# Miniprotein binders against q9fmw8, part 2

Target 1, 279 residues: q9fmw8
Amino acid sequence: AEGLSPVAGGIVALGKFDALHIGHRELAIQAARIGTPYLLSFVGLAEVLGWKPRAPIVAKCDRKRVLSSWASYCGNIAPVEFEIEFASVRHLNPQQFVEKLSRELRVCGVVAGENYRFGYRASGDASELVRLCKDFGISAYIINSVMDKNQVSVNTEEEDSKSKERGQVSSTRVRHALAAGDVRYVTELLGRPHRVISRTRTQDLTSKRGRISLQTSSLLNLPPGNGVYKACSLIVGDKHPISCKVIVDTSNLYIETEEERFHNSDESQEFQLLGIEFG

## First folded at step 1 (miniprotein)

Design H3b
Fold by ESMFold2-Fast, scan of step 2:
Structure H3b (fold): chain B 279 residues (1-279), chain A 83 residues (1-83)
Amino acid sequence: as target 1 above (279 residues)
Amino acid sequence: SPEELKEKAEDLIKQAEELLKKAEELGDPTLVEKADELAFKALWLLLEAEDTGDPELIEKAKELIEKAERLIQEAKRLLDEAK
């Protein structure tokens, strides 16, 4: 269409934005210093490649909360995520992609990481992005990779991923840390505690003998690996977070909390979202 | 290793470009589109494998490379059937 683009006049950060880690946050911060920040992300990539989708690191319904928490870093402006169907852009070469950003989406500028790739078969790199943006009259800012502060040596494999070898914060590093049950490292990579969302019937939130049982299949995003997690928080609606202990196994997640503190008189048959935050 | 995955991706990019050029010379838009699609999928599989940080990276990368090679072979078969 002819209508005004949802991101018109804005500064768009370019990336996959699966984990919303501190590297993604840095792109949003830089965009916010220039203008109104947006995250431009692709959806439907797994379908195009014929892959079964992986469990997301951040639940779809929880992404806006995470982005809203970035407002204090972004001049009190929460970044807004704009999604593009990957199938609609996958055949655009680098020039056509930048033309779409400039002329169709009417953005004022772009922010991208130094290792960003774009266009048909990822043939465009950050240097080409800058050149093409100049050709189309929009600003381009390339941001240095955010380095993992810990940079703990991984003794498991000498042949590690490019991101791990360079010490870059990445979604793959977040997934590895989650699988290992290292929730403190996950918190450092995300800049926030990892929150798992469950879709549960309101009446089923009543604890029995101080324990709430959830099927792993009710979880909307990736939980940490099997184990016992102390210092967790249970978030139900607008109530204050409730301290709890969480036990994760192959089929279930158990939340141990005080029954009196988690008293809910709402016995609806309707589903609601329950948050579990790993400290 | 990341270097091995990158080298393999570069080899498949070259093969994909050769297949696309051959399909264009045949003048069949359908074959061009199919060859392009398979080459594109193969490349993205390898790029994703290169960025994977899983503890099982080695095994996963091998599986993705094998799948990419099968997609390239399918593209070649499509072009070979054209006449």
Scores: ipSAE 0.016, ipTM 0.412, lowest interface PAE 7.0, mean pLDDT 75
ESMFold2 (binder alone), alone request of step 1: mean pLDDT 66; pTM 0.522

Design H3f
Fold by ESMFold2-Fast, scan of step 2:
Structure H3f (fold): chain B 279 residues (1-279), chain A 83 residues (1-83)
Amino acid sequence: as target 1 above (279 residues)
Amino acid sequence: GDEELKELVEKAEKLLKEAEELIKKAVETGDKDLLKEAAEKISEAIELLTKAYEISGDPELLEKAVEYARRAAELALEAARLG
């Protein structure tokens, strides 16, 4: 018979959810206060638009770990990511989109930021979202933008929505901070250390002259800009992090550690995933 | 349409890259006219990204447009100061 929606009865946070930064985390926190939290994410955007894909900020395989780390902020409930094909929603007007949330996905409510836009050509704003949700019998909660604490506030008496938008935490700020090699700022924007995932052959994990060399092409997400990073950690499986220094150049990433071998690496696997956290 | 959206984004990215090269050259030479030229290219890219946002609804394109609008204003003020 007809199946129940995976997010039925849940509270869905609406946003792009690319970086999973503290602004995205705040949406999940608010959803968790109301009911079971979900993030509603779009997939297939590059295929639909024919764009050259950008390196993701969070590796696809690492997203669940990040969301699981949010459980302590969300009443011990880890938010679950629900993916929708962009092709299925890109031509929906605002009313059709909310109808899909209410009737097809059967959600109980939505949480969105004050600057949220939706529907074909971004024709719907937060106020329209609230009105349409009421029309379809679902709850809607609009929350204030999370502001970047490292940005000096302009001491103007006039605070408008445009001025707030410039100060907010965003994926664009994360990308700029990464490019500048400012991994401490990245950590503040993300609420966690930036983790780069490499998929590499097990045989290539042997240290040569105290250094492990990885090609940039093996990285599954965006590394920080060229430079030397002294306070890093190498993560292998579920083991204790290994302190290391990381050197990033245009073609390679070098890991330098005092440890001679990775503890209990599963050498039966042809490939392994390595996590590199930048402190 | 989809093809129009792709063209807008590609043109904006090309203009932003050209602007970054002009900024680098301006820093090396102290030539304020290169900063003005960079600001003009960034301004044009902002217009294209804003149009792309209106078509796609992609909030990242809006965030880029806002960030580059601020950068263009900073460069215009710096160019004016130099001359």
Scores: ipSAE 0.000, ipTM 0.199, lowest interface PAE 18.0, mean pLDDT 77
ESMFold2 (binder alone), alone request of step 1: mean pLDDT 80; pTM 0.728

Design T1
Fold by ESMFold2-Fast, scan of step 2:
Structure T1 (fold): chain B 279 residues (1-279), chain A 90 residues (1-90)
Amino acid sequence: as target 1 above (279 residues)
Amino acid sequence: SKVEVTIRIDGKTYTIEIEADSPEEAKRIAEELAEELRRLGADEVTITIEFDSPEEAERLALEILEIAREFGAKVYVIVDGNTVEITIRG
């Protein structure tokens, strides 16, 4: 059927896109300067490999909100995430992958970071990506890495040898900062406050003695490490954010606020999504 | 830390790169992947882990090799600086 490619004529950014950090945002910004921006993501990897996936940094249901917030940087066009089943591309070598982008998906161009590697047996780097794109008649744009302003200065030759990777904004740095409970650093790496989403029964949203208890199993994405977090915000439905204090332990997350009742406009729903922003 | 997994299934080879927060997480990911790929009938699994230090790479490589030998697994380990390549045959 006609119009089978949802990214036809678009510019696709290539990357892992776990955290949707400022480095990923820069790829989307550059794509938007050239054409319609898309993020190309792989799904179904856990099913193919049979492994248990680790907790995502951004909840699946919250990713569109994050991408929509990038619209102001992208010519008022929110980037769209395009998901490809891993099983459909796992057999493709670098040349075949670029051919699929050009001929099947009908992409006009690609954007990738300078350290981008694509391998389905090894070895596609940014320079090979540019060459293959030229061979198939699509544009390729390689973008300089976004540097982490909070990196510690390196003053030894051994550590300087890894400065290129160590100084860059990455999902690994975000996960490390979250584990350390450094939500200020997380906010700088993400360009936004970290938001944890919980799926909670409507009947359980009533504060008891100023505290709401959520099991960590109800969380749809990775919370920060154990600790006490002040200056947080609770988002319930379409209501104005509620100031709160959050306590994270191994089994539970506790929200403390002066609100005695968290009323949603649609109390007929059995479950509600709660957003918790760590300011 | 970076973890690259190369798997051979039905005569085809695939390479996947995964970020890990620490050497301990990299080891956990490698062990979980090896177990699941063995369960799925992979002929060979090669896991490449890049560590922050050569000492950590050597320590983990020896630990994995000792465990694999104790339980009779066919494991080959190559250490090159701060990089460890682990090949497990099914």
Scores: ipSAE 0.000, ipTM 0.147, lowest interface PAE 19.3, mean pLDDT 72
ESMFold2 (binder alone), alone request of step 1: mean pLDDT 67; pTM 0.592

Design T2
Fold by ESMFold2-Fast, scan of step 2:
Structure T2 (fold): chain B 279 residues (1-279), chain A 90 residues (1-90)
Amino acid sequence: as target 1 above (279 residues)
Amino acid sequence: SKVEVTIRIDGKTYVIIIEADSPEEAKEIAELLAEMLRRLGADEVTITIEFDSPEEAERLAEEIREIAREFGAKVEVEVDGNTVEITIRG
């Protein structure tokens, strides 16, 4: 009966939550000011919409760590992510979607960005979300977009730029900055260093001439573009980060460090996860 | 779709205008231009593509970002309404 919903009684932030950038963090902060914060994420969008699948910005296995790092912004409560299959909701009109949030998931409130769209073919906007939430007895809070401090144009009052949502922090800007190899800009957009996770054979974690070679295919999320990155850190298990230099090319990622061997807590495993932070 | 390409080589600017009959052809043109950047030693290439809709522009911009990332060059892709501007720097 009661308490079967994993987000029951909580405040859910609505969004795509692909990059977990500072705009997504702001949604979680606002949710935490009202109640227990959850991120309500959709999975399977590319498959349902026929889009080409993309490498994730944040590795699936690393998302909980990122959300835990937001606890200090969220009243010492780490947001919890709740995933919904897009296929199960894509046919719901705005009213049916809000009814699902209220009656099936039993949330107490929602937080969404001013540009949030929902329901069949994105037919509902933020104003309609607020109205429908009121009809179903749940609270709704709409927040303003987080603006990117590093805008391309110096013009501040171009109406076309405003109407086209230029200058907002977005997952698109994160992907752009990653592709350009601009890891400093990526760090500003994410509010944290970008961490790439590699699933590597234990035998391959030994340095050869001060260098470790990883195939790009071993990476679980999107690396920055080809280039040399001097201020990086290796994370292995719960050990202290190891300072390193990283070289990214199309097929391989090379890690250069003074450390001769990386020791994980479980050496018996055939594969291990290695974290690489670009900072 | 209309494709305008601006190439900067050794301080000189070259403008190439190409009309693509389909999104697939525009993608192929982007691939060829990135290869030309590598072979000719161009320091900067800017490609501007105009599409029929903002949704089409964003979808194709994402495909072009993925292709350009594989070229190993510094790539910036910006969507402005129904236009996509790609800047590749060697």
Scores: ipSAE 0.000, ipTM 0.110, lowest interface PAE 22.0, mean pLDDT 72
ESMFold2 (binder alone), alone request of step 1: mean pLDDT 67; pTM 0.608

Design T3
Amino acid sequence: SKVEVTIRIDGKTYTIEIEADSPEEAKRIAEELAEELRRLGADEVVIVIEFDSPEEAERLALEILEIAREFGAKVYVIVDGNTVVIVIGDPELAKKLAEELAKKLEEE
ESMFold2 (binder alone), alone request of step 1: mean pLDDT 57; pTM 0.449

Design T4
Amino acid sequence: SKVEVTIRIDGKTYTIEIEADSPEEAKRIAEELAEELRRLGAEVTITIEFDSPEEAERLALEILEIAREFGAKVYVIVDGNTVEITIRG
ESMFold2 (binder alone), alone request of step 1: mean pLDDT 63; pTM 0.504

## First folded at step 2 (miniprotein)

Design A10
Fold by ESMFold2-Fast, scan of step 2:
Structure A10 (fold): chain B 279 residues (1-279), chain A 92 residues (1-92)
Amino acid sequence: as target 1 above (279 residues)
Amino acid sequence: GKVRITIEVKFDSPEEAKKFLLKVWELAEELAEKYGVKVEVLVTVDGNTVEITIEIEGDPEKVKEFLEEIKKLAEELAKKYGVKVTIEIEEL
């Protein structure tokens, strides 16, 4: 990615950073306690595997803003996301992957969750990661998964039953909450309001009495399920957020506000980015 | 034909995840040889959720036989290890 800093001398958090939820934030917090925090993200997965891409939970253009919001948790240092092409690592065995982290990327350490998997065919686990990091002279820190506070056991006597009842924060849980239209729960899982980004032609931003209609095809990330959302904010450039109501249906998203002026004033741009926060 | 199967599994322990992953991968290779199809496997982990995506390419009838058997085996392993599984299939 063109905006990413190099990771030499840093501490890299390892994971599938789809949602940038509080579990991902915890990895970054732990990295920041040890050194300069980075997130190591794989890109090009869909292309290498011939997959149809799934809509991301966080728009690519919005990820830096989210990471910057974590600075206060990370010793006033915003984590930087470092993207690596999946094609360049997919066939590396566990030893080769750790060697790449140590010798090519020159990281000082790694942070990963207890369920982390890596290397060709995901043959490496967290224990293997620790052993290999020691072999290559870099530190490895494994953290326990962040637990979803809304997942609790009811009438359980056994430890196994209680353990299985408690759910960990995950991108899957975020996607399910979004599909259900439960934006309050999404906010709890993300530690922030969910923001949907639309890329719309300036000429198509026709506003009459503060109403905007957007096609779902203009959205850069996953919106919540069909429904009416009354407590939303419209973000345009550096302007103060505008209170709005949002209606999501299968093909369109409608933004209703009492403001008469809600478009970006830069008329020289062919496209405008609109942010819509739910909650 | 070309088909993608995504198996999403929730684990409460890294040891359960490791055993399940190794068995699913072993089975995918065995079935690929048995049915004469090409398979690509990607495993990603987010929290305690493991997502296994298998992309299968080959004769449509053989791909179908592969899919039915891998689905059955994944469900049997899920019962054996006491985990919950969500399976999605997409024609490519």
Scores: ipSAE 0.005, ipTM 0.403, lowest interface PAE 10.0, mean pLDDT 77

Design A11
Fold by ESMFold2-Fast, scan of step 2:
Structure A11 (fold): chain B 279 residues (1-279), chain A 92 residues (1-92)
Amino acid sequence: as target 1 above (279 residues)
Amino acid sequence: GKVRITIEVKFDSPEEARKFLYKVLELAIELAEKYGVKVEVVVKVDGNTVEITIEIEGDPEKVKEFLEEIKKLAEELAKKYGVKVTIEIEEL
């Protein structure tokens, strides 16, 4: 096909973009300073590489809301996420990958973190990316890692042996903070409160004695660990957020609201998305 | 030091069981911040039975104060609801 590339003329940030944390946000900010910002993310990495499936940190349906919130940092332009199937690029060496960016996708430049790896068997590093981009006539901008203000070292044994998290903001730190129930630390790492999305029937969104009970299996992304969370908000459609307390256990999530009786105005059997934001 | 406290109670109703659970968890969170100890909580609820396992890590004196407060609350609530509480404490 001779059609225009969706990211043609844009500046593409390169990364995994799982948590959409402040480190990912910094890549988008730098892209926006150069031109129109896009995030280039890979899908199917775990399946292709045989990694254990994990619940996403950000629900797929909620990613656009997060990226839209970055517009104020990005010259009032929300970054657009462009997904590539990892299976379609896993065989490309570093040169072939940059050639695809420049000639097939027709990007004007790239932004990547200092620890970025690419190409077959991660054979390309950030310095190789810069050299190849110059060869293909596109700009390359390498960003230093965003540092976690808590500045503790993290060992990333579940990632490649060359990966080092020396006080850097990372998705691994977000996952550990969520597991520990430390939602304040999660908020610092994300630059926003963590939001869990549940897919529920409207008829199941009824309060019995001020409580809503959801099965953990209805959640579309990773909840924080078992515990009680007092400073939460319940988001139903376009309605004003409702202050609530949330209790998380192994099988259920319980929402306690100040409303004497909560009832969804839609009595249909159709599914709705429910947002739970941890303060 | 690191210590595990396991609290098990069977109530007459699931509502009483859950009220007990919420009160204990609320205090655990408050005390973790007050004493500056690290806590990890695992909850199992089976109908009218609730089991709360709390692992506390930190200064031994602060861990001891945490344990005494949690134990006292659990015993007071069990007495209020007229049920028997089982508390087991293990050093790790």
Scores: ipSAE 0.000, ipTM 0.099, lowest interface PAE 21.9, mean pLDDT 78

Design A12
Fold by ESMFold2-Fast, scan of step 2:
Structure A12 (fold): chain B 279 residues (1-279), chain A 92 residues (1-92)
Amino acid sequence: as target 1 above (279 residues)
Amino acid sequence: GKVRITIEVKFDSPEEAEKFLEKVFELALELALKYGVKVIVVVRVDGNTVEITIEIEGDPEKVKEFLEEIKKLAEELAKKYGVKVTIEIEEL
């Protein structure tokens, strides 16, 4: 191999990795037990598949922070995310995809969920992945899906097991919980508070009567649905989180705080990133 | 210097093969950090047979120390599981 693969010798978790929820975290934990953990993420899926573009659950700039928080679960090694353009692999059949993992990327093993699908038109399933990994001489580990604890009850367990998600933690459940404004449930599904990142002009960060107004268009990821959120934290740079109340409406997000000492960024910067955690 | 070591072992069970792989990987990562060498590990598994190829690039002295520790672990694990290990080393 003349070129060094960024994931060579590593154990690669396979999935969509939209939400980075506790199910995705479990893939990384299992990868870390075997070797160096990587997440193999596809970019450009919506464009290639003709899906309507939608706001990401985790802002692109915030993903590394989330993965770094998983280090304590992964033997003190933070998983590294490796991105592949979906357009470059979408036409690969299952055999060609696994060949790429083994021969071009030189991975030592893969970890995937029991419902994982891959290859042209999702023609490969987890059983096919295991078979092809054996054919190409790499290890494959299929793990059971992480169950949503709120679905495990005597009265609903049998009905939930018949659902398409079978009671499993999923990015779909995270999106539905966000839309409903159920940030506590979102926190349970993510294993962390949901953080929305805003990119706003430094000049616009002036608090008026303890309130900061942000346009929804400045948000880099999906906010929770319209409502009032009382147990939030504002994160500005490396400063301690500031307790705040957040009001979300269709066009704006309002941050209300008693703290006046939050506007202390380098004024030479035209734009600043703000983190808003929904506790 | 650049060196390749290939380790082949046939185990009595897939579980033993997996345990062997985990321990060799753990040591390879530890030694890469310890010796400041670049490492590429490629694993091929066919049933109960594990083939591990490790390419190490760096200071020749450190590469030699890396190889000796990996070889020792592979031989110790093969003895523990009562299986034969084949080790081949080539300079690149």
Scores: ipSAE 0.000, ipTM 0.121, lowest interface PAE 16.3, mean pLDDT 77

Design A13
Fold by ESMFold2-Fast, scan of step 2:
Structure A13 (fold): chain B 279 residues (1-279), chain A 92 residues (1-92)
Amino acid sequence: as target 1 above (279 residues)
Amino acid sequence: GKVRITIEVKFDSPEEAEKFLLKVLELAKELAEKYGVKITFTVTVDGNTVEITIEIEGDPEKVKEFLEEIKKLAEELAKKYGVKVTIEIEEL
């Protein structure tokens, strides 16, 4: 490219980064210990590979908020996500992929998990990534992550994970827990409450006293399975979270609260993003 | 006929409770196809408990066969995954 790469001089974490779970967070933490942390994400992966479309675990518009919340773990630097269209790299062999990172994107280093695969038909493994990075003059750090071993964070005050070893944290495990309605387990896997985003008309957020009905089609990411969730929070604009109960069925999501009115951060907008956090 | 079965699950291990829940839902769907009944699921999580509610609609004899089989399977899976279950059935 003629100009500077958006990730030039940075340290890029390599992964799918679909759920932004604590395993992904660990990659960002390690990148931040070395330099400026970036997540290198592929878009269009399912489409190119012919996989069935799946609702994202994290809404596209909500990803920056999640990454910003990681700043306290990353030396007060929020990781920045850099997206590459998968179609543009799917045919690159391992050497060509690392060459693109080094020569085109001009990164200073990479961080990846020990089971990382890359290049055409996933022909490259973590050991090959390290060798190729050395050949191209960039650093490579393979994380023998505590997440591969059901380890808790250094914060040993957390009671919920004390009595059970957990397998490797994965987006598949997050999806299964969401389908089961186990939002407490989802929170453990994500390191944060699961937040569902709905795009709603501003007028629909006014005056129905204590109840909002949202069509499932208005949701920008995956809700938990059908059920009643008593310990939830409603986030409207930049206001304080409102305690609520959420009922999820096949076609709708119902939010019930004692609040008489909902405030919007900007009343001039026709549409607003409504956040629902499951506790 | 229409009947509701509620399976209350108390657990110490969230992972084993998850395995139990997913297997119960999988088997319930298979049994619904086998007996030709229509089912709807509701799952509620509250602390260390999960409540699975299955509402079954169809021929009364087929609904009864579904209920007897899912109840037995839920009790067997509860032992396998080390969770405590309480099962209640309500005619609607």
Scores: ipSAE 0.000, ipTM 0.071, lowest interface PAE 26.1, mean pLDDT 77

Design A14
Fold by ESMFold2-Fast, scan of step 2:
Parts: structure tokens; sequence; C-alpha cells
Structure A14 (fold): chain B 279 residues (1-279), chain A 92 residues (1-92)
């Protein structure tokens, strides 16, 4: 038998969902108040443009952990991410996009931020989304932008089109904070510590003089800028986090820990994932 | 040599964002052919924010000229539209 859409009857939150910051979390919270929450995410943008993907803020393999942490805010229901190929929607005008949500994906409703734009070259706005959703018989809920709690540290952004956009939490702001090495500000924007994931062979996890060296090429997501980070945690599988100091340079990450938990196992060819949280 | 340039701008309208995007992409293609460099482009639009990432591979001197022309155009257009542009350049 032919199956129904994975998000059929659900409430989908619309957005880029790059950073999974507190603004994205608020969309999921609002969706959960109405029905079963889903995040509608686009994939394949780099492939469509023939470009190697830019390092994501959240590693692909780590996204479900982040979304699961939102369950306590969402009526004990972890939102589920639904991926759609960017190539399949990039050419759709606003009406065609909403028609796809209603008729093909069979969603019950949508949640979007007031600054959401959709359709070919972002030609539709939030008001148009509401009108089109009504025309296709699905509910639409527009929510106000989440404000950065560190608004006093933002001198002037020259964002004058809407007062609510001034100081709004964004993936751009997260990337700038990461580049500056401001991991405390990153934590405020994300609502969680930033976690970098490394994919490393077990046999290569040998402490040399109390230091573990990871090449930046082993990282699955964006590290903070070059510098020394003293309040970090190393996460290995289900074990308790290990306090560590992390040094980031152009080619490597160095992890300095007081515990030597890593030794070469017997010629293991298996990869394992390491999590590094910046406190 | 291989270099990445990332250009980010927030506009007051989607129409201005689209015009900016098309002008930058048009110049990037023209310069790639002119200088014989390999170019890969990624574009992301989030509301009125446009992010353009261009990776350029080729002769270091020609890559440098490519970058300066793209940077100049981005800055000139941002000034014309009265918006702030953020440009990041990274050697790969």
Amino acid sequence: as target 1 above (279 residues)
Amino acid sequence: GKVRITIEVKFDSPEEAEKFLLKVLELAKELAEKYGVKVRVEVWVDGNTVEITIEIEGDPEKVKEFLEEIKKLAEELAKKYGVKVTIEIEEL
C-alpha cells in the first residue's frame, strides 16, 4: 500500500533551522501547542549549486539530540525534523508552495515567524502565507520574533525596517559569535552549549603528553574561532562528560584532559564520534 | 590556490535582496570565465538576509583579482541600498 506523508495531520514549523537556536525552539513550542510538531528543513542546496557544503552549526548526526532536548518545552513531545529537497521547491511560487504543504504533504497547519519569506526568490511574506493557507484549508500561525537577551551588547544594527527584528536571534548572529570565540553568547543564543562533533578512528585516540589532537577535517560542524577555551567538556558515548581545555588553531583542535581515558585499542578500524562542548 | 569568500547582507525588501544576489552571481560567472578560475557558489536566503559563499580555485594572482572585484561590487551595492555588508575571506 501507498503510505501517507510522514507529516500528514501535523503542524509544521517553517524556517531555515540551521542553528536550532531559541528562535527555532519557540516555533516548535508554538507548533506543539496546536498539534504534533515538525520542523520543515531544506536539504541539497549545495548540490543544486555545485558547491561543497559549508560547515553546519549543528552536526547532522547531532540534530535529533538537540530536538529531543526540546521535549520538555513541547508537552513532552520531541519535535521531528522533516527534510525536503531544496531542488524540489526552489522554483515554486508562494501559491505552489502552500499547495504542496496542503495537498501533497497534507499538513494540518503551519507556524512561521513574522519575518518568514517563501516561494521563488522569497517572493511571499507572512501575510501572504496566512491568506494562502486559508485558501487551501490549513491553519496558519505567525509568531513574533524572539529577542536576544543580550540586546544591550548590540550597539546599532541599522535594522530599521521593523523594531521587532532589531536584536532578533538568528543563525547569522550565532556564526558571528562563534567566529569571535564568544562561547557564552553562543550558549545564550542556542539555549544550550555549542557541541562540536569529531569523527575519529578509535586507534587514533591516543593521548600524547596528556593531549589529544584532532584535525579540523575530522570535525562535522563549525568550531569556534582560534583560541583557548578552558571550560569545556569531552563527551564519549554514554560516559560522564570529562572536563577539558580546548585549543583551536587553523589546522587542529587540541584537547587537554587530566584523565587518560583513551588508549590505542587492538588495531580497531571503527570510527567513533566525540562531542566537544564549549562552556 | 583556493579561497572562500562569504558575503552577507540584510535588506529592507526581498526585491532589493534579489537584485543584489543576481548582480553578484552575474559578476562571479563573468570573472570566472575572464580569469579562467574554477568557481563554486552557494546561496542562502533567509527572509531579507542574503548569504553568498564563493569558492575560487586557480592561479593565486587571478584569484586575488577575482576576490577584489567581487568585494568591491558587494560594498558598492550595499552602499547604494544603504545596508551593511559583512565579508569574510578564508584561505583553504
Scores: ipSAE 0.000, ipTM 0.210, lowest interface PAE 14.3, mean pLDDT 76

Design A15
Fold by ESMFold2-Fast, scan of step 2:
Structure A15 (fold): chain B 279 residues (1-279), chain A 92 residues (1-92)
Amino acid sequence: as target 1 above (279 residues)
Amino acid sequence: GKVRITIEVKFDSPEEAEKFLWKVVELAKELAEKYGVKVEVTVVVDGNTVEITIEIEGDPEKVKEFLEEIKKLAEELAKKYGVKVTIEIEEL
């Protein structure tokens, strides 16, 4: 019924939003200049398309913190992420998809990158999006890509876009930089330090000879490649960040700090979330 | 001069496509530094098909050496993964 849409009257940015990089942030900034900003994200894409899921760049539980950090760029309004099941929209042609945005979700406008593709088999492009939005009485804003100035520029497009990008900031570029251990470049692409979240038993948060060992299976998102990272920070609950050194190998992540014990505000819980920022 | 090489590969697995992609990207970067040429790589992954477009700009002799080496490496990767590769080269 009327008024049941969580994004009604808002401006929705369209994209995959996997890395929440500065290109995604730019879409949110432009949405915020027009109205209430939302990110419209698809979930279940890999399952529906038969792809094996990969470790996310941003842990699901950490996404709201990242979006809240964008408030200062977005007129003091933190964007809200709205997830839609890809299975529910995968067979909609371009017209049906825009009709869903206009009539069912009741959005006032959309923001998309110039390479955005939509509808069944990605048959709709950015110009078609603008035309259809006009037909359904909603505003459409196409944003030029945020460029990365390297000697070699690399871009990757998946089925839902089917377009070629050149020299643009992308999640693929973030994944490559992480694999290479180039956390400084990752920070440039993300506009923030990369934070890895571990779900660890409270009893296991005690240092052994100034060292904490975490299995990679405890990590909720993608760590940087194997190596030694000297300028890192440990985040435990609401406490001040603790300077640390991090060593990443194939099966474990080791945190070296001068703290012998960590006390989380909720020590009674069996499990705690531990954040590791790579500087 | 400026030249475009297009490498089209069909894989049975998206994971193999990802491995091939990053090897080609890494090689393009290394070869760009080796030969002192500028490159832009565009990749389209559509299901089990990967299309890699590399635009190279620089000294004609260095561009030629780049093209010969990347073509050889792409063909070697195709044998390793047991996939078919189609390579096209055009002058821009």
Scores: ipSAE 0.000, ipTM 0.174, lowest interface PAE 18.2, mean pLDDT 75

